# VH-VL binders against q96il0, part 43

Target 1, 167 residues: q96il0
Amino acid sequence: APERGAERRDTAPSGVSRFCPPRKSCHDWIGPPDKYSNLRPVHFYIPENESPLEQKLRKLRQETQEWNQQFWANQNLTFSKEKEEFIHSRLKTKGLGLRTESGQKATLNAEEMADFYKEFLSKNFQKHMYYNRDWYKRNFAITFFMGKVALERIWNKLKQKQKKRSN

## First folded at step 1 (VH-VL)

Design x1e (framework fv_cixutumumab)
Fold by ESMFold2-Fast, scan of step 1:
Structure x1e (fold): chain C 167 residues (1-167), chain A 122 residues (1-122), chain B 108 residues (1-108)
Amino acid sequence: as target 1 above (167 residues)
Amino acid sequence: EVQLVQSGAEVKKPGSSVKVSCKASGGTFSSYAISWVRQAPGQGLEWMGGIIPIFGTANYAQKFQGRVTITADKSTSTAYMELSSLRSEDTAVYYCARDQGSYEDTYYMDVWGKGTTVTVSS
Amino acid sequence: SSELTQDPAVSVALGQTVRITCQGDSLRSYYATWYQQKPGQAPILVIYGKNNRPSGIPDRFSGSSSGNTASLTITGAQAEDEADYYCNSRDSSGNHVVFGGGTKLTVL
């Protein structure tokens, strides 16, 4: 390979974060619902003087959001796929086509769908329980780090006040 | 630090039932699931079902539905697996295992009991 | 009728690298977990969450996955690695555990 000169990272095209309001009165942004999870993403504002602890909290919140988005996207896809398969299977057992005479999708009545919901909940019980456990763990961790950030901010204010008093 | 201690070997007649226990020690019993996995002589591992002790709610593999019952007693930190209508094909080593999830939607069995041999014969 | 397929046997020479594979459609959605089992003993977890090792598992064990295939790699196989290796994952619903048929590793 040729010798590597001093390389500068391209700052313009890639790696540009979401823009704050024009007067730099920035705060967290809430986006539109995700196509798959149907949850609204939060885009976290990064302050200019972010501490390492504040960065850790922000990254934890971002990671938790990504995990939550992935879980619900997967869950919604699984539900839709299994529901369609269940309907097809039951219609085939009845000797019915997948569409009505009017061209509309054939559907099952409420009693038949109750069997599907019971089966789906039973099959996904462990998955949902682990989701709830992880959700508690993640929110506990976020709350804990929010407390640490609050204490850091109090300490910095006290430190600054003492510096002014001693001078 | 967590250990799973299983009950001793059983010899049962066809048509009877067997109840195997799995006692957890060290760590919190309610912070994980307990899964039951069996292995017939010379065969592979087969998942039977599991329970989340904090809720007492169990989930079963379709093959064992109607014959297996998994329960937990939080006061004694013990999970139980009862298999009914025994036949010779149920002769196997029955393991309990701690079934744990992670932040990355990963599920794994990190602590295993030593196994309980159940022999079904006349 | 396992949803996860493993070759029943594989051999490796002492000190060489061996790769044990696990195939199934559920691996597109869930990472494989790998267990080692020696005769008369309970299984031991060796890899989880694609490539995480529990405390006490040697560095020579590693995991990888691509599409519908997961692999357990032992780099520099030792005599003590001779054992049966099982992969497991979740079924398409994510609620049931499915084991592969197991691979018997012989260290020559």
Scores: ipSAE 0.000, ipTM 0.477, lowest interface PAE 15.5, mean pLDDT 78

Design x1f (framework fv_cixutumumab)
Fold by ESMFold2-Fast, scan of step 1:
Formats: C-alpha cells, sequence, structure tokens
Structure x1f (fold): chain C 167 residues (1-167), chain A 119 residues (1-119), chain B 108 residues (1-108)
C-alpha cells in the first residue's frame, strides 16, 4: 500500500492556467488546489448569449480570483522564505551547521520558533488587514453585480412569458 | 539594485497643489508598498500615507486625510503623492520609500523632493 | 492613537555603548523599526522586526523590545554613528504609521 501523505503532484504557480473543465458543464467548474496559493481555481461558465452585464460580472469574479491567488501565493512564498532565513540565521548565531552530527536537518525548538511567528504576524498584520478590506470591497461589488444579473434574468423571463401570453 | 528616483524641487503658492513622483527600478514594484514621509526644516519625520500597488489600496495618516492623494502606475513603476490646499507649514522635504510587510519598514528611500510654499 | 516618545538628545564616548529608547503603548503589539539620518541625507534603515539588520549595517547595531519600550543599542560607538535616530511603528489602532520625535546622538 502507498505511504500516507504521499507528495502532491507539481502544479504551475498560476492555478487558473492548469485545469480541464468537463465538456457539458453548464455551471462554474472548480479545480484542484494550486501548489503555491493552496486555493482551488474556478473556471467560470460562459452562457451562449452572455449579456454585457453578465460579462462584467464574470470578468470581475475572474479578476478577484487572480488577485486572491497572487496574494496567497506571495504570502505563502514569503512565509517559507523568511522561516528558512530565520532558522539559518539562528543556527549560524549558535555556531551550528545546517545538519546535526547524525545527519538530520537541524531545527529550532518550539520556544525559538515562537519568536519567528510573533515577528511574522506583527510584520504582516497590516498587509492582512488591507487584504481583508479589499476582499470585502471586491465581494460587495460582486454581490451588487450578481443582483443586477439576477434582475436582468427575471426581466427577460417576464418579457418572454408576456410575449407568449399576448400571442 | 533598487533605486527610487523622485521628481525635482517645486515652489508653490499658498492654496495651490503639488504632485511629486517616485519612479522605482531594479526590483519588484507591485508586491511592495510605497510610503510618503515628509520632513519640515529642522523637524522630525512624519508619515503621510502609502499605497500597495498590487491591491490599488492607499492609506493616509489622519492629519492629511482629505488633502493627500497617493496613486501608483504599475506599468511605469511610478508612485505619486498629491497634496492640495498648500500652506506655508507644508514647506518640507518629501521622501518616497519602498516598504516591506505593508508599511512596517522602509528598506530603500528616494533622495527627497523639496517643496517650498511661498507667496 | 499612541504617540512614540524618544529623548531628544543623548551622548556617548567613542568606543562605548549607548542605548536609545522609544516608548509607546503600540510597542506592546508591534515591533519598532530604527532609522539613522545624517544632515542633508535621506534616512537609512538600521534595524527592523525587533533585531534584524539590513545588508551593510554594522553588527554593533542591535535592537530589543520589552513591554512598551523598544531600544536601539550601539556597542562600541564610532564617530560615524553621530546622527539623528528615529523609531517608527504602528499606532495603537494598527492602521497608521507613526514616528518618534528623533534622538540626536553626539559621539564625544
Amino acid sequence: as target 1 above (167 residues)
Amino acid sequence: EVQLVQSGAEVKKPGSSVKVSCKASGGTFSSYAISWVRQAPGQGLEWMGGIIPIFGTANYAQKFQGRVTITADKSTSTAYMELSSLRSEDTAVYYCARTESGYDFSDYWGKGTTVTVSS
Amino acid sequence: SSELTQDPAVSVALGQTVRITCQGDSLRSYYATWYQQKPGQAPILVIYGKNNRPSGIPDRFSGSSSGNTASLTITGAQAEDEADYYCNSRDSSGNHVVFGGGTKLTVL
């Protein structure tokens, strides 16, 4: 039997560029998590007769997804880079090599790593605050346009029903 | 090598506005914030605000809210700071600085732009 | 909106240790950053994120923090260290950046 926790297949950093939607999907399609952002990309369904308003909503959702993917890919990369730099710096300060005498990769204890996490959270608090603010603004805009699209679809159905009734 | 190149010195009348530019080169522009900091003659440093180009989000110090506008053009890697309703106390050297972790620390600074507000 | 407080002036003898302090309630939650400024020049980053030095900053510069106080220590001060030193951090809301008033260091 395969070992639990086998390595994940390598995926391109831009998650949206690497997935294949089903042929007859009439709904948005959700892909596997991106290696770097750890977010699932969404491929948005395009209706046969997409209205300008529907196109605007779809583009806004796509732009928001790309922004979100880039933010988390960058955040995860920054975390990994700074964590390794912190570990390396602390081991050098102690006069220790990157490997123990047993050949194991040298690590810091939980107390020492707590210093890194406190520093990282402090450094990134404002960045995450701005992310949350922008995420709220983008989702407000998306909700607004979703409402407009829903009203357009209701209006079109009513027009069709009235035409059938009057003929 | 990261460099921030600021626009030249300005002399302005009270009540006018000034727009200072800051062009970044030699690194990633969009993923870093650009802060604007001023210093009046013989005084300390004062943070005015900043922008994170990748998010298009500007943040302003309370003292300058309503008078300052900070923008960025990602295609030219240039940040701008516009200060309106100028007064004599706005006479200062205006610095742009590239900032990491939002606005927490500035690793590279421009040389400064002197703005003089005089009648 | 917490203000950051620095003593306006401090002196140190050549080769001796000096500590410049920055005090404010926001320092309980956020690390201080330290800048050096010489007359007619832009500030230079000397310490960030508690005790990190940018490339090119001598190892005689170190940072520390405890409670509402952050400190910049220069161990074995040199003549070239004579300058104004500014701390900065976030205000108590976390939404804005604030600078201390600056400390003028004189090397005797």
Scores: ipSAE 0.000, ipTM 0.449, lowest interface PAE 15.7, mean pLDDT 78

Design x1g (framework fv_cixutumumab)
Fold by ESMFold2-Fast, scan of step 1:
Structure x1g (fold): chain C 167 residues (1-167), chain A 121 residues (1-121), chain B 108 residues (1-108)
Amino acid sequence: as target 1 above (167 residues)
Amino acid sequence: EVQLVQSGAEVKKPGSSVKVSCKASGGTFSSYAISWVRQAPGQGLEWMGGIIPIFGTANYAQKFQGRVTITADKSTSTAYMELSSLRSEDTAVYYCAREPSYDSGEYFDLWGKGTTVTVSS
Amino acid sequence: SSELTQDPAVSVALGQTVRITCQGDSLRSYYATWYQQKPGQAPILVIYGKNNRPSGIPDRFSGSSSGNTASLTITGAQAEDEADYYCNSRDSSGNHVVFGGGTKLTVL
């Protein structure tokens, strides 16, 4: 029970990072967008009798997801910080306040923001290149292990048929 | 190889607070979730809450809401659990435990050795 | 209800098979995880995701699940298996972790 009658929810403020869907769905499950990365996490189904190979594949996919979430969470934070700094700098140059008469954040027009977007993309080109290379390597590894799991499942199915046909 | 290293035993008075630490040694915990589980003498395991350090978000068991605070410092790879308004019933061994993926949420593959907290008047 | 129920004690003769059960409504949606705890030690993971074993756990340990019940089976119990066994799972909301009360296994 909540302490002294104060009802407090048990999840993160948005709830997204602590949601765990039913694991008996027999499918992977896609969750709500993460607060920081803006990506939907995949909650991986754990099979009844997960083989060591299946576990290795699942862990690789989970690790890849965590790496991907971390990359985009950091990227989005950097983007937001630099965007706000750029806006404040330009408003100061114009002699304008950071807030409008209504108390909302003052903004720049699309033409003025184009300078920021061009600079941000150029500045982050190398970082995105390394992300793409790592993504390629991770997807290659995942595809390789998916192939190995498929072969294991075919072999086990053949062994099962042989056993069922035995005296 | 990662180990979870917990702070030393504490003796506290009723009404005070205690803060227990859990440091990931030999690696980082950015890709893991950390939970806190306690065990009173001769009693079972009780989940208090957990944190996903990468997101900075914590989740608490209903029984401990408003009294427990779980935090993490990524720069030192250390998670903390602070329990306030201590009672004699809070006398227990407090464990930190790792979930291997922040999205699995179902099992703890690595446990700290535990921190004994004694609440005595 | 998010509560998980275990029998407080069970015994098995050396070399025989024993089944420890965990019951709760959330087990219809989530698999139980099993831990072994010996006196003065932290728990160790034994079974997760219904019937997966971490490296280092003997193959005599297995898990099963049906409806609202999960079970840990030890086939050919050894003296070193004498310990407390806990199940855990998610509650019906999927947001909280819930432990069973624990089962003390005595090997005769």
Scores: ipSAE 0.005, ipTM 0.585, lowest interface PAE 11.0, mean pLDDT 81

Design x1h (framework fv_cixutumumab)
Fold by ESMFold2-Fast, scan of step 1:
Structure x1h (fold): chain C 167 residues (1-167), chain A 123 residues (1-123), chain B 108 residues (1-108)
Amino acid sequence: as target 1 above (167 residues)
Amino acid sequence: EVQLVQSGAEVKKPGSSVKVSCKASGGTFSSYAISWVRQAPGQGLEWMGGIIPIFGTANYAQKFQGRVTITADKSTSTAYMELSSLRSEDTAVYYCARDKGPNEYLSGAFDIWGKGTTVTVSS
Amino acid sequence: SSELTQDPAVSVALGQTVRITCQGDSLRSYYATWYQQKPGQAPILVIYGKNNRPSGIPDRFSGSSSGNTASLTITGAQAEDEADYYCNSRDSSGNHVVFGGGTKLTVL
């Protein structure tokens, strides 16, 4: 019987090979969105000869990513929990059960839900302002360390060039 | 990664004040909230208050309002907790702890803890 | 009321499952966090949010929440899990942190 062997490379409609290209400079990669934060994580490449300064930059970027993911995961979970509690409280106040006669979850109309959204946004306004300020400061710190790493790499290339010229 | 190093044990008389320090090691600490939590001998944990060092604004538990002051020195990455009008019931181990939610004063999840500072109040 | 209540003591046999509970009205609005504390040591964060584990915390630890109650479950308890466990959450204002009274876990 004919052997089931995929000996030919797949070819996309554009005529390009589906064969993975060589990984020359793509050391970092992006993962799928986190279940809770909806943010895509970046997995950072660790060079075998990472300098202390490069390590500080990488850890700062990893720490900032973790902070950002936790903020949005907590925000989304808090919103969901408070929304459910608000709906249940209002239904109880009206003397209504948590489910309709058809067994569906009882809901509030759009005008009543607008009250929840206004309260949630007002309550969290300061939190969002602090988030924006912290995010801005973290990005400035990252940029500063990126500059330091760039200068270190330039210095190392100059030393390497001098060494090769002396040979 | 980040460590919190606290000042040494203190022995104080009733009516005096005590100031405990908490120094963070690690480059990004200043944007995280630092809380102070105490524990009397054989008792549970009690939150006193917290601060985000970069903003300098503190938030206090109602029980301690008026006699606790939490401050931060950004240049040394050090948070301080000063408790005044000390009483015997203030005898406790005082911990500083980093709040995992650095986006505000407190998220309530303390992921890194100092080893604690014992404060003894006796007459 | 935002005060959190925990049972003072719970026992579990080695390798068995135990659930430690935390109860309070604030848990209807805010998730609980869980800490482990051994004698003479600072607390260690075990679970935060609904069911998030910090790196280094064993898979046997999990969290759950329903209504005014949050639970920490240890599946397949080990001897080293013997410790005091504390929950905390925010008070009803959302501005302050409140701890439960703590639960002493004994592993038989």
Scores: ipSAE 0.000, ipTM 0.468, lowest interface PAE 13.4, mean pLDDT 77

Design x1i (framework fv_cixutumumab)
Fold by ESMFold2-Fast, scan of step 1:
Structure x1i (fold): chain C 167 residues (1-167), chain A 123 residues (1-123), chain B 108 residues (1-108)
Amino acid sequence: as target 1 above (167 residues)
Amino acid sequence: EVQLVQSGAEVKKPGSSVKVSCKASGGTFSSYAISWVRQAPGQGLEWMGGIIPIFGTANYAQKFQGRVTITADKSTSTAYMELSSLRSEDTAVYYCARGSYDETSGYYGMDVWGKGTTVTVSS
Amino acid sequence: SSELTQDPAVSVALGQTVRITCQGDSLRSYYATWYQQKPGQAPILVIYGKNNRPSGIPDRFSGSSSGNTASLTITGAQAEDEADYYCNSRDSSGNHVVFGGGTKLTVL
């Protein structure tokens, strides 16, 4: 059996996951889940002759994706921080150490964690309400511009067919 | 157009409690956040907490947790802020403010403010 | 300590441009809102979100943000702009509101 070595590729140290769509893509490309938000980013195909309206739609979709990624990255970091604080606080109340004898993280049972999840969701209700309103507002705008782009494309095709019929 | 009308000035002794009211008139009450913000003489603004009356759940700044209680009575369109265990450092003007979510821009701001209630804590 | 930091004082000559800054890690995630307060009065909302003005606020007021810094710019300062300016935003968790310490603007 032939021996194979592991290949290591040196990359600059970075706190941000980087991903790019394959070159020569003619369609939108969906990437791997982001480390912090756990959402899959979409990289948008840019046509060579993109209209101003198509550009506006694409930029709106890109901005909405970035906003959505930032919201969930921040939410997940807040959740992780508060979860750790909750666990540490409850373990101190019980008189238990933060680590087991093997050095592993000490944990709470499912019933105790249910209290945390309930409190976290209740505490963050206003933030989630505003997120939902923003989310629907942004999707309404995207849908509206998608409609405009579709009408523009239909109009352009209709004009071309009319010209060919007259000749 | 909504207006927030606050209760009158109060003088309290250390260790007592104070309850300030904020009555909304001229607009919708239940779906807007009502925040309480205080300002000690010559000092800056300090957020104490807020409530959205329709949900009934209040949020408090860490500094005031355990000493402040914010409630709302939807039937009278009135929000209340009760601060207990008063100290001389609690001498301040206490404002209520309506926080609105602007659906067009998607941003939040406190667009309507009460005129303030002066609370003096003295022996 | 406060999560949002402002310089306590700044001055500007009449008709000149002044920039008031607000710094904090939460500004990477949430836009600052700006309030003006004159002596003996309640604050008034001047800028919300990145750069939106309520009705009645002069167009010489504008907002901007970059990284962990938000700025309120007054282009062509007028005498009536002399006031205390406060930024506010959400804390890093998004659950609480936090004010900056305030900046006293003096118009010379």
Scores: ipSAE 0.000, ipTM 0.468, lowest interface PAE 16.1, mean pLDDT 78

Design x2 (framework fv_cixutumumab)
Fold by ESMFold2-Fast, scan of step 1:
Structure x2 (fold): chain C 167 residues (1-167), chain A 120 residues (1-120), chain B 108 residues (1-108)
Amino acid sequence: as target 1 above (167 residues)
Amino acid sequence: EVQLVQSGAEVKKPGSSVKVSCKASGGTFSDYAISWVRQAPGQGLEWMGGIIPIFDTANYAQKFQGRVTITADKSTSTAYMELSSLRSEDTAVYYCARESGDYYSTFDYWGKGTTVTVSS
Amino acid sequence: SSELTQDPAVSVALGQTVRITCQGDSLRDYYATWYQQKPGQAPILVIYGKNNRPSGIPDRFSGSSSGNTASLTITGAQAEDEADYYCNSRDSSGDHYVFGGGTKLTVL
């Protein structure tokens, strides 16, 4: 497959692509940034003696990571698409081509982009509010299950001490 | 538990379009991606594309780009796959499948399939 | 596109071990997922993420992978295991899903 050089290739519409870590990892592994979300995925190690509570915590963390990846992948796709449409529209209005004489992608300066950022933030205010609400709810649930796992581990240690004393 | 309920069989003329539905029940419809996979008689599985309903973002296999449109209606928890310019080779069973919420990206639940027959 | 290659058919005697293979360059970077399909039915998930089983899948099913090859192993094949088996993974870009051509397993 040919490369597009230093210029970032057009983002293909994608909400279903998921990053998957390299095989044979024996520990939690942090991958490179996802193409669309630009977030680094975490592969959670699964111990052979994982308890049901530990499994619930791990799956909740994995599910939250996937939710976060999906949100930012789609947000970044929308941002990139609308940014390109805005740039193309402004260049057309100025009577300019979409490429420079060197063949590079034509751009607007920071002052010219101010209108786009203002419009994008206004359009996406409610979406970001729902993201923040759900992010807090998910983190609360993770914290709750972390507490349950900690209590289970404490109980298991107490059982071991009790067994040693009764022997 | 999660169920994906698909619309009934369709018989279509060449050159027409077909729109198949997939209604999700159980679980949260908007938390998962829904993919469409087809299977021609006696042939293997072929991925067509998928959508993340909450963000209305669809992704298509190159073979179907320009002919397939995948949409979602969150109010009815229903995903749709519309295939245009139908040909006889589009005769197949069309499945919807849920992509798992973890990073392994599996199709963990499948609809029972919708048979689409393209004949004159 | 034929990015993932499977043998079209394999046979195994009742109670014996069979190995179904899937080959493709994308398997160096992405895990294979395995689906079982019986005539007239939708596929069901059997193995994912190298060697994970969904709830309800018998422990005789296992997965393995090395380089560009993924394998589904059935240890002690049963009559009900007779089915088509498909491997599934991402294409080389990671943007799309691709299926292998499928392997028809006959239990003798």
Scores: ipSAE 0.000, ipTM 0.457, lowest interface PAE 19.1, mean pLDDT 79
Fold by OpenDDE, second read of step 2:
Structure x2 (fold): chain C 167 residues (1-167), chain A 120 residues (1-120), chain B 108 residues (1-108)
Amino acid sequence: as target 1 above (167 residues)
Amino acid sequence: EVQLVQSGAEVKKPGSSVKVSCKASGGTFSDYAISWVRQAPGQGLEWMGGIIPIFDTANYAQKFQGRVTITADKSTSTAYMELSSLRSEDTAVYYCARESGDYYSTFDYWGKGTTVTVSS
Amino acid sequence: SSELTQDPAVSVALGQTVRITCQGDSLRDYYATWYQQKPGQAPILVIYGKNNRPSGIPDRFSGSSSGNTASLTITGAQAEDEADYYCNSRDSSGDHYVFGGGTKLTVL
């Protein structure tokens, strides 16, 4: 059966995975890998009595996840497109078609593809540097708010214990 | 089986533009190049240009550079050829053809052709 | 731009062999593809590569190449073979296609 080449949609859908966790879930869920980014999305649990600090942490985590998903979705699409263009160009230069005589997708050898990878990495070096910088900044902020939320939870537990001792 | 269905005959005035469509069915569209070939009455075949939809890039014959625009809509599996600044010499049957994309890159499927008449 | 040249017309007696030749510099680098066209019809692929025939093309059709030339041979020409024949190839850049001027084959 000829593998129906999945119509690669040229645009990574902006949005949350169609995976819906159970409504009664009291924890974060990890979805299947996104088809564009290949990253597993996390569905964040929303507590009924979410504090403003917890909400801020959740939003920051969600925004960071969306940013990361979008980055890798776009990067993977760009990579795939440029890779195909490279292969096509090289095959054309060789006087070859996009497919073999057997109808299989024509490919280049590892040595030829090494040139593509080198060029691609060079071209995208600055983009990756900015990504890494922003990744660290976002994760630092998340970690900071995680610490604050932890302290808030400890404080609330101590207050509840004191109130129980006074009654 | 792959079929290429072209738009109907066109009658145009000199200096105007014509846009011919070619809808592909029965196979994948994005990874096959679509070429446009014209044939004037009693004349030979003339390659005008082609597009590979997946790359959204078109190549044109030098003779038509600047007057022809080839586009593809992947969502409808339709290729378009627009020819501007029409002249009487542009009177021809215009064919769309699919390139096989295989080792030999042959035109394996053809549309029935679209007659474009340029008259004053 | 690479050009392909063909004889404008050739004749063959019924049951005899005819060779239609295409010449051009691009044929040194790329195979010729041959198309048959009958009046009022779109072209039909008849030969591609070294000597490949699509399904439905009779075995009397064959292809060959040498240097900057390609040839279509019809061995045992039939009345239905009367048509225009076009060679096609990529140009030297590989980015464009070029057709020969076409050869009108008459079967006598």
Scores: ipSAE 0.020, ipTM 0.596, lowest interface PAE 5.9, mean pLDDT 87

